# VHH binders against Probable fructokinase-3: the designs that were tried, part 32

Target 1, 345 residues: Probable fructokinase-3, of Arabidopsis thaliana (Mouse-ear cress) (q9lne4)
Amino acid sequence: MASSTGEKGLIVSFGEMLIDFVPTVSGVSLSESPGFLKAPGGAPANVAIAVSRLGGRAAFVGKLGDDDFGHMLAGILRKNGVDDQGINFDEGARTALAFVTLRSDGEREFMFYRNPSADMLLRPDELNLELIRSAKVFHYGSISLITEPCRSAHMKAMEVAKEAGALLSYDPNLREPLWPSPEEARTQIMSIWDKADIIKVSDVELEFLTENKTMDDKTAMSLWHPNLKLLLVTLGEKGCTYFTKKFHGSVETFHVDAVDTTGAGDSFVGALLQQIVDDQSVLEDEARLRKVLRFANACGAITTTKKGAIPALPTDIEALSFLKDQKKRQTNLKFSKWCCTASPC
Key: E = the ipSAE of ESMFold2; O = the ipSAE of OpenDDE; V2 = 0.75 times the mean of E and O plus 0.25 times the DockQ between their complexes.

## First folded at step 23 (VHH; framework vhh_7nfr_2)

Design l3 (from i1 with Y101H; at its last read DockQ between E and O 0.82; V2 from the best seeds 0.80)
Fold by ESMFold2, last read:
Structure l3 (fold): chain B 345 residues (1-345), chain A 121 residues (1-121)
Amino acid sequence: as target 1 above (345 residues)
Amino acid sequence: QVQLQESGGGLVQPGGSLRLSCAASGFTFRSFWMSWVRQAPGEGREWVSSINTGGDSTYYADSVKGRFTIARDNVKNTLYLLMDSLKSDDTAVYYCAKGIHTYDAGYFDYWGQGTQVTVSS
C-alpha cells in the first residue's frame, strides 16, 4: 500500500498586491481626512495568505515596487508562509496605492496611484515559469488584464499553468473605477471566461456581467460554459449558490455582526481552493462540495468580524473553533429553552 | 431594451445549407457571449452553439458539431449561424440569445421571434 509523501498541492495566485489607505475617521472626504490607516491588500495576495493560514501551500506571482511598501508587502507574504519565488521588484515604478473613503453622504471616493504602478509592469519574460508549472491550482482575477504588459504576462501564466495540468480558478474581482469603461471591463472579463475550470462571482458582479437585475439560478446559468467544473455566486448574508454539470443548489452562510467585509470573498476562495486542491473529485459529489462550501462560508464570515482583510483571515483552528461555537450556541439555546419549560434547571 | 431579430430561415432539402442572421440592439453586443438555441415542434428548447465575446472560442452541441458554424460581427452587431449538411432533425425555430446557455437552454429570457428552418424533401 503506497504512503503519501505528505506534501500538499501548490496553489499559485497571480495578480496584484497593494496598499489600501482608509481614513482614520469615518464619513469624510479624502482631502478632509486627518490621516489614513494602511491596509495591505490585493485579492490574489489575500487568497494566497488565506490558503496558507488554513494550512495549505500557496505561492504569489506578481510585481511590487522596489520601495519600502513593496518590501513590507513581500514580508507579509513570507511571514504568512506564502512562497515568494514569483515576486518581482520594479526599480522605477512604485507599489500600487489606493485611497478609499465612504463619505457621510454615502458617496464613495477613490484615488489610485497607478500611473503606472509596479504590478502593471510585470512582463511575460519575468515570469517564474517553473513555479507556475508546479501549480495544482492556478488562481487569478481580472485587474491584471487592464493594461499591458501585465495583460500579456497574465495570459502567458494562464497558458503555462493550463498546459502543466493546473485547475484554473477565476475570481474577476471587479474594480469598475480601474477600467476605462464598464463595457471594456465586461468584454475583457468575459474574454477569458471559458479558460477557467472554477469561477466565483458576487451577486453584484453577476448583475454587472449579465446586465440582469433578476438574481436567480437562470441568470447564473446563462454564464455556464461547457468546460466549467464549478460556478459560484456569493450572496453575502444569503451564502452562496453553486452550479456543476450534474447539480446545483445553495449553501447558507453564518450570520455575524460584520465590522469590515473587506477580504471576505478572498477568504471564501482561499478556503475553497485549500479544501479541494488535493482531492478535486469533491466537485463531482454534492454532499462533499456542500461541506466545503459551508467551511468557505465560515471563513468568509469570520473575516467580516475584524477590520482589514489580511488581519482578519482565519487559521484552520479559528475556523474549526467558530464552527464548534455555532453548534455550542445552538445546543445551549435548545438546552436553555428545555430548562425554562420545566421545574428547576 | 434588448432586441434580437433572427432571419435567414426557410425550406431546404436534406443536405442543403442556410445562413441565419441575428441583428442585435439595446446592449453592448461585443461584451457578451452569444448563442443559438432551437425548438422543434412539440419539443423542448435545445442549445445549438455559443461564441465568446471576441469570436475566438466557439462551442457546438454534439448534434450539430462539424455541420454548423457560429460567427459574429462586432462592428455590425450581428450573430450568424452557417448550417451545412442539413437533416430533417434540424427542423426547428432557431433563436439567438444573449449569454452562453449551455447548461439549460430554457433558462434565457431574451429571445426574438425566431426564424423557421424546415428540412424536407
Scores: ipSAE 0.680, ipTM 0.871, lowest interface PAE 1.6, mean pLDDT 89
Fold by OpenDDE, fold request of step 26:
Structure l3 (fold): chain B 345 residues (1-345), chain A 121 residues (1-121)
Amino acid sequence: as target 1 above (345 residues)
Amino acid sequence: QVQLQESGGGLVQPGGSLRLSCAASGFTFRSFWMSWVRQAPGEGREWVSSINTGGDSTYYADSVKGRFTIARDNVKNTLYLLMDSLKSDDTAVYYCAKGIHTYDAGYFDYWGQGTQVTVSS
């Protein structure tokens, strides 16, 4: 039901925001690096920014350090049009940081400064409940489940949002190194599984959560719970598969020259939520859902074409332009094929 | 290898009670939702109940709601089904299953050999 007031529904994203420090020189140790580039991030924060850049209403709920980095991060949210009324600042704890090391084998290693960080120390009594209750969609990850008191805050926020009638969106966004163990990660991620109306997982996460290496519909559906409205499995360059109670299918993504895949999933989720927040009936219409997912795939794809997460998140204009261009390319290809078939050699 | 071993089934009079147990091994039991499924003679498998990892969230089929209670002991790697007020229609082989799915028993990857529950006068 389109809100009679013409006002866009609010998407509230709950969780962590942090700064990744990326070495300016690759292939060296952190200590040997002459400098670092600041890369603001956090999956929930990225989702909020993604929504806002696409023209949606977004708010972020989390805790930052009352320090230069925390205020910088809050400033980034504000700069991108995200409502920051849900942000708390901790006077004692520091803003979460991560140092990224590129290993010789090309893998990334993370050194976290979270001992604890402010985001981990969000308490239930610090929550802006009015903001949370105003959410049409409440989005969250799993990192906030790792430790108390943030776990309790997460649970409270989720409860309040649900009671207020919000659609709950869950992207576990598995970060194994942040958990005490893989088993603990799985345990906690799955502990609240049934609360979400929408769940998005990657193929890697699907395998992790099910311990099944077979990527098929059966494996995906093994994660289905009775209250679930939409299950999404993202497959990187292969697009995504979707599952509802009534239908399931796949939507291919777009071929792009990928530079950095960071934030692509967040972009996808942000786009999805932005498209459905005011009309949830889309979830019951396969054709409409496919269009939304195509749009989400486009946003994800665009995000990979630039370095970083937040800097690469597309605007609505950019996303629409991209889609228009893709359509032209497809039509030209069809026309070329048709011309080749019509010309009798 | 995932192993699920059901026990506790038997013959009971209508209105009686049974307690089923499922011993789980070969996987991190505490990290997975667990479910009970049953299959009556000549019928397909039907979902009965599910429980989350912590045990604080439980779901029941309408047919057993208010009569059955699912529980788990993560220390003992054991799933339980307390069945009260048993009816003839509850007669089935009961299976312990790894997973959460509530619509189609076919989506479970692992289940045990089952335990027979017969409700008869």
Scores: ipSAE 0.900, ipTM 0.956, lowest interface PAE 0.5, mean pLDDT 93
ESMFold2, look of step 23: ipSAE 0.670; ipTM 0.866
ESMFold2 (binder alone), look of step 23: mean pLDDT 82; pTM 0.834
OpenDDE, look of step 23: ipSAE 0.855; ipTM 0.936
ESMFold2, look of step 24: ipSAE 0.665; ipTM 0.864
ESMFold2 (binder alone), look of step 24: mean pLDDT 82; pTM 0.835
OpenDDE, look of step 24: ipSAE 0.852; ipTM 0.935
ESMFold2, fold request of step 26: ipSAE 0.650, 0.624, 0.634; ipTM 0.859, 0.841, 0.851
ESMFold2 (binder alone), fold request of step 26: mean pLDDT 81, 82, 82; pTM 0.832, 0.834, 0.838
OpenDDE, fold request of step 26: ipSAE 0.897, 0.897; ipTM 0.955, 0.955
ESMFold2, last read: ipSAE 0.607, 0.675; ipTM 0.841, 0.866
ESMFold2 (binder alone), last read: mean pLDDT 82, 82, 82; pTM 0.833, 0.839, 0.837
OpenDDE, last read: ipSAE 0.895, 0.899, 0.896; ipTM 0.955, 0.956, 0.956

Design l4 (from i1 with D104E A105P; at its last look DockQ between E and O 0.92; V2 from the best seeds 0.00; counts 0 for: pae E 2.02 > 2)
Fold by ESMFold2, look of step 23:
Structure l4 (fold): chain B 345 residues (1-345), chain A 121 residues (1-121)
Amino acid sequence: as target 1 above (345 residues)
Amino acid sequence: QVQLQESGGGLVQPGGSLRLSCAASGFTFRSFWMSWVRQAPGEGREWVSSINTGGDSTYYADSVKGRFTIARDNVKNTLYLLMDSLKSDDTAVYYCAKGIYTYEPGYFDYWGQGTQVTVSS
C-alpha cells in the first residue's frame, strides 16, 4: 500500500512526444481533408500525463524540437504536473508530426514528418541521469529503438534505471509504419524483452510478435520470461488477461459508447503504474491485482468516450465516479431483472 | 510453415562433448527467442536453455548450468547447443523450440523432430 506520510514514488516515462493531425471531417483521405485538428500525443508522454492526472508523480524524458510545437508540448506536460527536467530541445530538428486519417474505404492513411524528428536525436550524453536514477518505475516503449542515437539513449536509460532499482515497465506500442520492416520491428522489440519487469501488449501486438493468429493463454505464455513479474494482454472491449509466475486470469472491462480509442492503452498503463508504484507487492496478490486491473480498465474505458488522447485522460475523481456509477447500474439491473422475471414488465 | 531440424546427437561416453545444431526455416529466425528442450525415456519434457534474438542473453536450467552453452548464428539461421561434461542423466531426445522460456515446456508450439543423445559407459 501507498503511504500518506511519505513522498510518492516517481514514475519516469521515456520516449517520444509528437503532434497528431487528424482531419476535421470523417472518412476523407489526407489530401481531401479541408483542415486538421492538432492532437498532442506520444504514448510515453500520455502515460506520464495519465499518472499525474490520477494524483501520481510523473516525469518525462525525451527530446523535442526547439520550435513552437516543441515548446507547446513541453507546456502541456508542465500544465498537467509532469516533471519536465528530462526534456531536451534540439536546435536543428523539428518536433515530430503525424497526419492520420481513417478513409471511408476503411483503410488508415499515415504521413509522418520524422526525417529525422527531434525525438530520434536524443543522445546518451544528454540524459538527465539523476532524474532517471530517482525513478521508482521506469516506463518505455519501442519507438526509441528504431534508429540511433536514440536507441543508444534508450538502452543507457534502461541500464541506469535498473541499476538504481527501478521497476521496468515496457509497452512496445508498435507503430509498424515507422519501422523499416515488420521483421526489424519484431527483432528490436524482442531484443529487450527480458529486461522488463512488467510488459503490456495488445492482442494485435501479441499476434504480431508471435506470428500466431490463435489468441489464447498458450500464445501469451509463449512470450513469458521467468524474470517478468507481470505480462498483460489487453483485449479492447473484452478487457485484459494477466500472467504472473503464480497465477493468471482475466478481468472484464466496462462497456461504453466509444468515440475515439486513442490513448486508451496509455490510460490503462498510467493507471496500473500509479496504483502499484508505492506497493509493488500487489503483483504477488491476485485479488489485489484484479482490483488494480479493474481500475485500469475503467480509466481506459473513460478515455474512449472523448475525442483525443490527452483531453480524454481521466482524473482520479472521474475514475472513481465512473466506478461508483457502474456499481449502481449493476445493483439496479439485478432488481430490474428480478421484476421482469417474476412478472411481465 | 515453421520447420526445425535438429542434428548432431549420438552415443558418447560420460565426460564427453557433443554439439547439437538446429536448422530453422519458415520464419524470420533472428526475430525470435530460441530454446532447447529435452525428454528422457519415460519422463516429461524438460526445458534446457534459451537465447534471445541477438544472442547476448542466455538462460540455463540448473541441471546443465556450467556444462552447456547455447548459441545462435543469425546469418545461417542455426541454433546450437554445445554440451560438455556429459553424464548419464543427460541421455534424452533434444528438441529445438521457437520461443522464450516458459514454466511449462508444453507452451512451446513449434518443435523439431529431435535428435537422440545417449551417454553410456
Scores: ipSAE 0.589, ipTM 0.837, lowest interface PAE 2.0, mean pLDDT 89
Fold by OpenDDE, look of step 23:
Structure l4 (fold): chain B 345 residues (1-345), chain A 121 residues (1-121)
Amino acid sequence: as target 1 above (345 residues)
Amino acid sequence: QVQLQESGGGLVQPGGSLRLSCAASGFTFRSFWMSWVRQAPGEGREWVSSINTGGDSTYYADSVKGRFTIARDNVKNTLYLLMDSLKSDDTAVYYCAKGIYTYEPGYFDYWGQGTQVTVSS
């Protein structure tokens, strides 16, 4: 009995929220940096915000320090319309921080202040189970699997959500430096692999998880499990590939002037979940799914055009406007090509 | 190089039991799901069972459910398949495969040479 009540389904995102400190000067050591910019983040938190900005209902479940940074982060969630009833504050542990170093080769290095941080100390008994049970979609990453007691909390939350009939969405969001070893990362990420109804991985993560450098459909399908409804592989500027039991394909993304790719994946996931939360039958309709994925790609692309993750996440209006403009460009290009072919030189 | 070596196959009477083993090397065994696949004479490969990294989640084809048990020893890098109540239809070459269940067995990147299981009176 589809509850006819016009209320949007709740997407609950579970995991970490932290602050990245980005040096104001590139190419120098952290100690040499004269200052840092605060960049609030966390993949699950970003997803929740993305959903909310697109007009969906979102909640965040996690633990923050009972400090200025923790309250700042909670404030950011609230400001963006994310339900914060699932947030716990730790009086002893501090909010997680990361210092980002940009190497000369363009690679980012992270120094984490998580020894332990509050997000790592979330306990099963601290969970707002009522909130979790109310979820139509329960989204999570893999960082919460790294240590106890947060691992146990993650497992309990996932169990409760599943029992309540929620769609489980999994974005491992691999952060190798946070794990004791790559092997441990792979082991733990894969330990709960079969629980997810939807899984999204990047091409880099696909290679990591499969230990296969070949990026093809076969490699992606090697990650299929019996309960999976949708497997997504994001390919950056190339768009995404999708796999279901009945069909598979690819959806190209949009060409934009990228400034910062941070949060693009989270934006993509948020957009996807926001579009399917109230009608999961989309997952069984290739044409409909492609439309959703096109929208998700658009959101991801828009996110890359601005600095930061959270500040760059688009609203529904922005996303729709972008798509409209892209259609116009395509039509104009077709028209210009047609005019060039019709004019006999 | 990934190596999978199956053993334990043989001739058994209907209703009998066999235990298959697969020795794995060349990869971090504990980090991967493992599966059993079988191929009967003249037929395509059929998925039989899968097990997660920790061994706490197992999956079975309907045809073997309740009769077969998949297990793993991550210390020994060994995958097992306990086969009880064997039927003639279980006659096949059984392959150990690295990975999770796929709809198409061809999506497994690595599998062993297989071990022959023959169920006959």
Scores: ipSAE 0.839, ipTM 0.929, lowest interface PAE 0.5, mean pLDDT 93
ESMFold2 (binder alone), look of step 23: mean pLDDT 82; pTM 0.835

Design l5 (from i1 with F32H Y101F; at its last look DockQ between E and O 0.80; V2 from the best seeds 0.00; counts 0 for: pae E 2.03 > 2)
Fold by OpenDDE, look of step 23:
Structure l5 (fold): chain B 345 residues (1-345), chain A 121 residues (1-121)
Amino acid sequence: as target 1 above (345 residues)
Amino acid sequence: QVQLQESGGGLVQPGGSLRLSCAASGFTFRSHWMSWVRQAPGEGREWVSSINTGGDSTYYADSVKGRFTIARDNVKNTLYLLMDSLKSDDTAVYYCAKGIFTYDAGYFDYWGQGTQVTVSS
């Protein structure tokens, strides 16, 4: 029974929020960097913000330090319309920080200040269970699985959400350096795999999780579990592949001048969840799902056109405008091709 | 290279029991869900059972529920299927597979060679 009350379903995102410190000068060591730019982030937090910017109802559950950075991060959530009733502040532990090093080869290295950080110390008894129970969709990553007590908090939150009838959304968002080992990462990520109704992984994560370098439908489907409704594999500039019990396919993304890919996946997930939260039947309709995924791809693509994650997340207006413009371009290209073929010069 | 080697199959009377084993190598066994799939003569492959990384979550096909038990030993990199109360309809080649569950049993990425289970009076 679709709750007749015109109120949007709540998407609760659970996990970490942190600040990335990005050097102002590339190609130098952290110690040689003259300064850093603050880049607030955290995949679950980004998802919540993405949902909110698209006009959805979002809340964030996590723990921050009772410090300037923690309050800054909470402020960012609030500023973006994310419900912060699920945030706890730790008086002893600091807010998580990450220093980003850009290697000469373009790869990013992270030095984390999480020894421990507040997000790692979230306890089950600190959870706002009422908020979690109110979720129509409960979204989470894997970072919260790394250590206790946050692992226990994650499990409790997931349990409560599931019992309350929420759709569970899982984006592992693999960060290998945060784990004791790749094996431990894989083991823990997969330990709760069957609990999720929706799973999104990247091609890189797919390879990692399956230990299979072959990127085909078989490899993806090896991650299917009995209760899964949607498996998504994002392929960067190639778009995404989707798998359901009834159908599978691919949706191409949009060509854009990418500046920074940070947050693109989070934007994609946020867009997806925002589109399905009030009507989950979309997951059973391939045509409808493809439209949603096209929208999600658009949001991801837009996010890459600006620096940073959170600053680059699009609004619904921006996303719709982008899509409209893309259609016009396609029609113009078709027309130009048609005119060139029709005029035998 | 991923290798899955099934063993323990054989001829058994209806109502009998059999234990299948699958030795796994070439991948981090403890980090993967594992499954049993079977194929009866002239039939397609059928999913039988799956087990998570820690063994605390298991799934069974309706046809085998209550009779079969899937287990794993992560130290030995071995998957097991305990089959009790066997029926003639359980006659099939049983395959060990890497992965959880698919609506189509053909989507597992790796399988063993299989072991024959024949239930006959």
Scores: ipSAE 0.795, ipTM 0.907, lowest interface PAE 0.6, mean pLDDT 93
Fold by ESMFold2, look of step 23:
Structure l5 (fold): chain B 345 residues (1-345), chain A 121 residues (1-121)
Amino acid sequence: as target 1 above (345 residues)
Amino acid sequence: QVQLQESGGGLVQPGGSLRLSCAASGFTFRSHWMSWVRQAPGEGREWVSSINTGGDSTYYADSVKGRFTIARDNVKNTLYLLMDSLKSDDTAVYYCAKGIFTYDAGYFDYWGQGTQVTVSS
């Protein structure tokens, strides 16, 4: 865990925060739905909250509407201990909203209120540069690359963080419907690839970015930049694979009864960053890295057992309790297996 | 299907210059990092240089830094390698590749036909 003798390093997460609206009934079109449940979200914000709930120091940099939803979202960050010095409020544009349903014919239907939303309007001159310079880790995704001025703000924030010595952590968090084309998404996501020290992608994202149908170590290593410190490919219930300059391997995850996978990736990333921020030499030690990834897998697994992203993000106590329960579960299984092979139980 | 066609190789004297080209088709060229890889007779493939999607970031093997320049034209879907101050050790078949730097040339996707560069005094 984090050192008990010193001040914890700050993890600054940059990007969007929004509200998803999900129908109260399944299988209907958006217009047919009688009501919606609001679900605060946004991958960078979820990562910041995940870090804070695990006992780390986190800040969020982004822009919200100066409206009831924007202030509610800022309140959620504050309630969860996330530093809000990097939040701006746009007087004219509204907080991003997304209405999403899965119709009975299996087609997804989206309605985005991003024309533009406030998060897209963050300008370079609005950045809290002192906060960004104080980051030990600067975390970002790709959604803020889609349009200006936020693209320029994203690039400036990365530059300032890197010049101040921060570890740059990149989770593209591909949302294809938000991009004007798959080709533009791939181009822009890859345009900043070599700026990052840590990159995490899903196997679906790896296939998308490489245009390679085979998801193997060869495909992952085709995206390796020589100054990259860690490349992670997450595989959902199969765990993750990791690549460094010196070693690579895989870490299995925990099997749970999943209810809602929303935010599991963000929980995984938050756990990873929280575990390494104060001792980044972990990235050069395979045994220590594997332990961190096992912890990150546990946090991701816990997150899938509850509805919503933010409500499901674990505390450090919950994560440690989960790991202890998994040890007892495996010990009981070994005893039961011995009992069944030796005599009827 | 992905196609890469290299050209511009030839015989040069030490200290000479060459410009290699690679015509790309069958994929969205501007969306991918591109690389040059070379193979000397009887040796494995060696990474030479890589360039990002927009052409604003470039990387070079230590053996060629300061002498070679990678470039791309996303309108013409063409990758270039400008080679100056050539040495006999640069003699190889040069291949265009889709992908970024890796330690193993087998991680690069879709090798072209190659173009021979021979530096001889």
Scores: ipSAE 0.562, ipTM 0.815, lowest interface PAE 2.0, mean pLDDT 89
ESMFold2 (binder alone), look of step 23: mean pLDDT 81; pTM 0.829

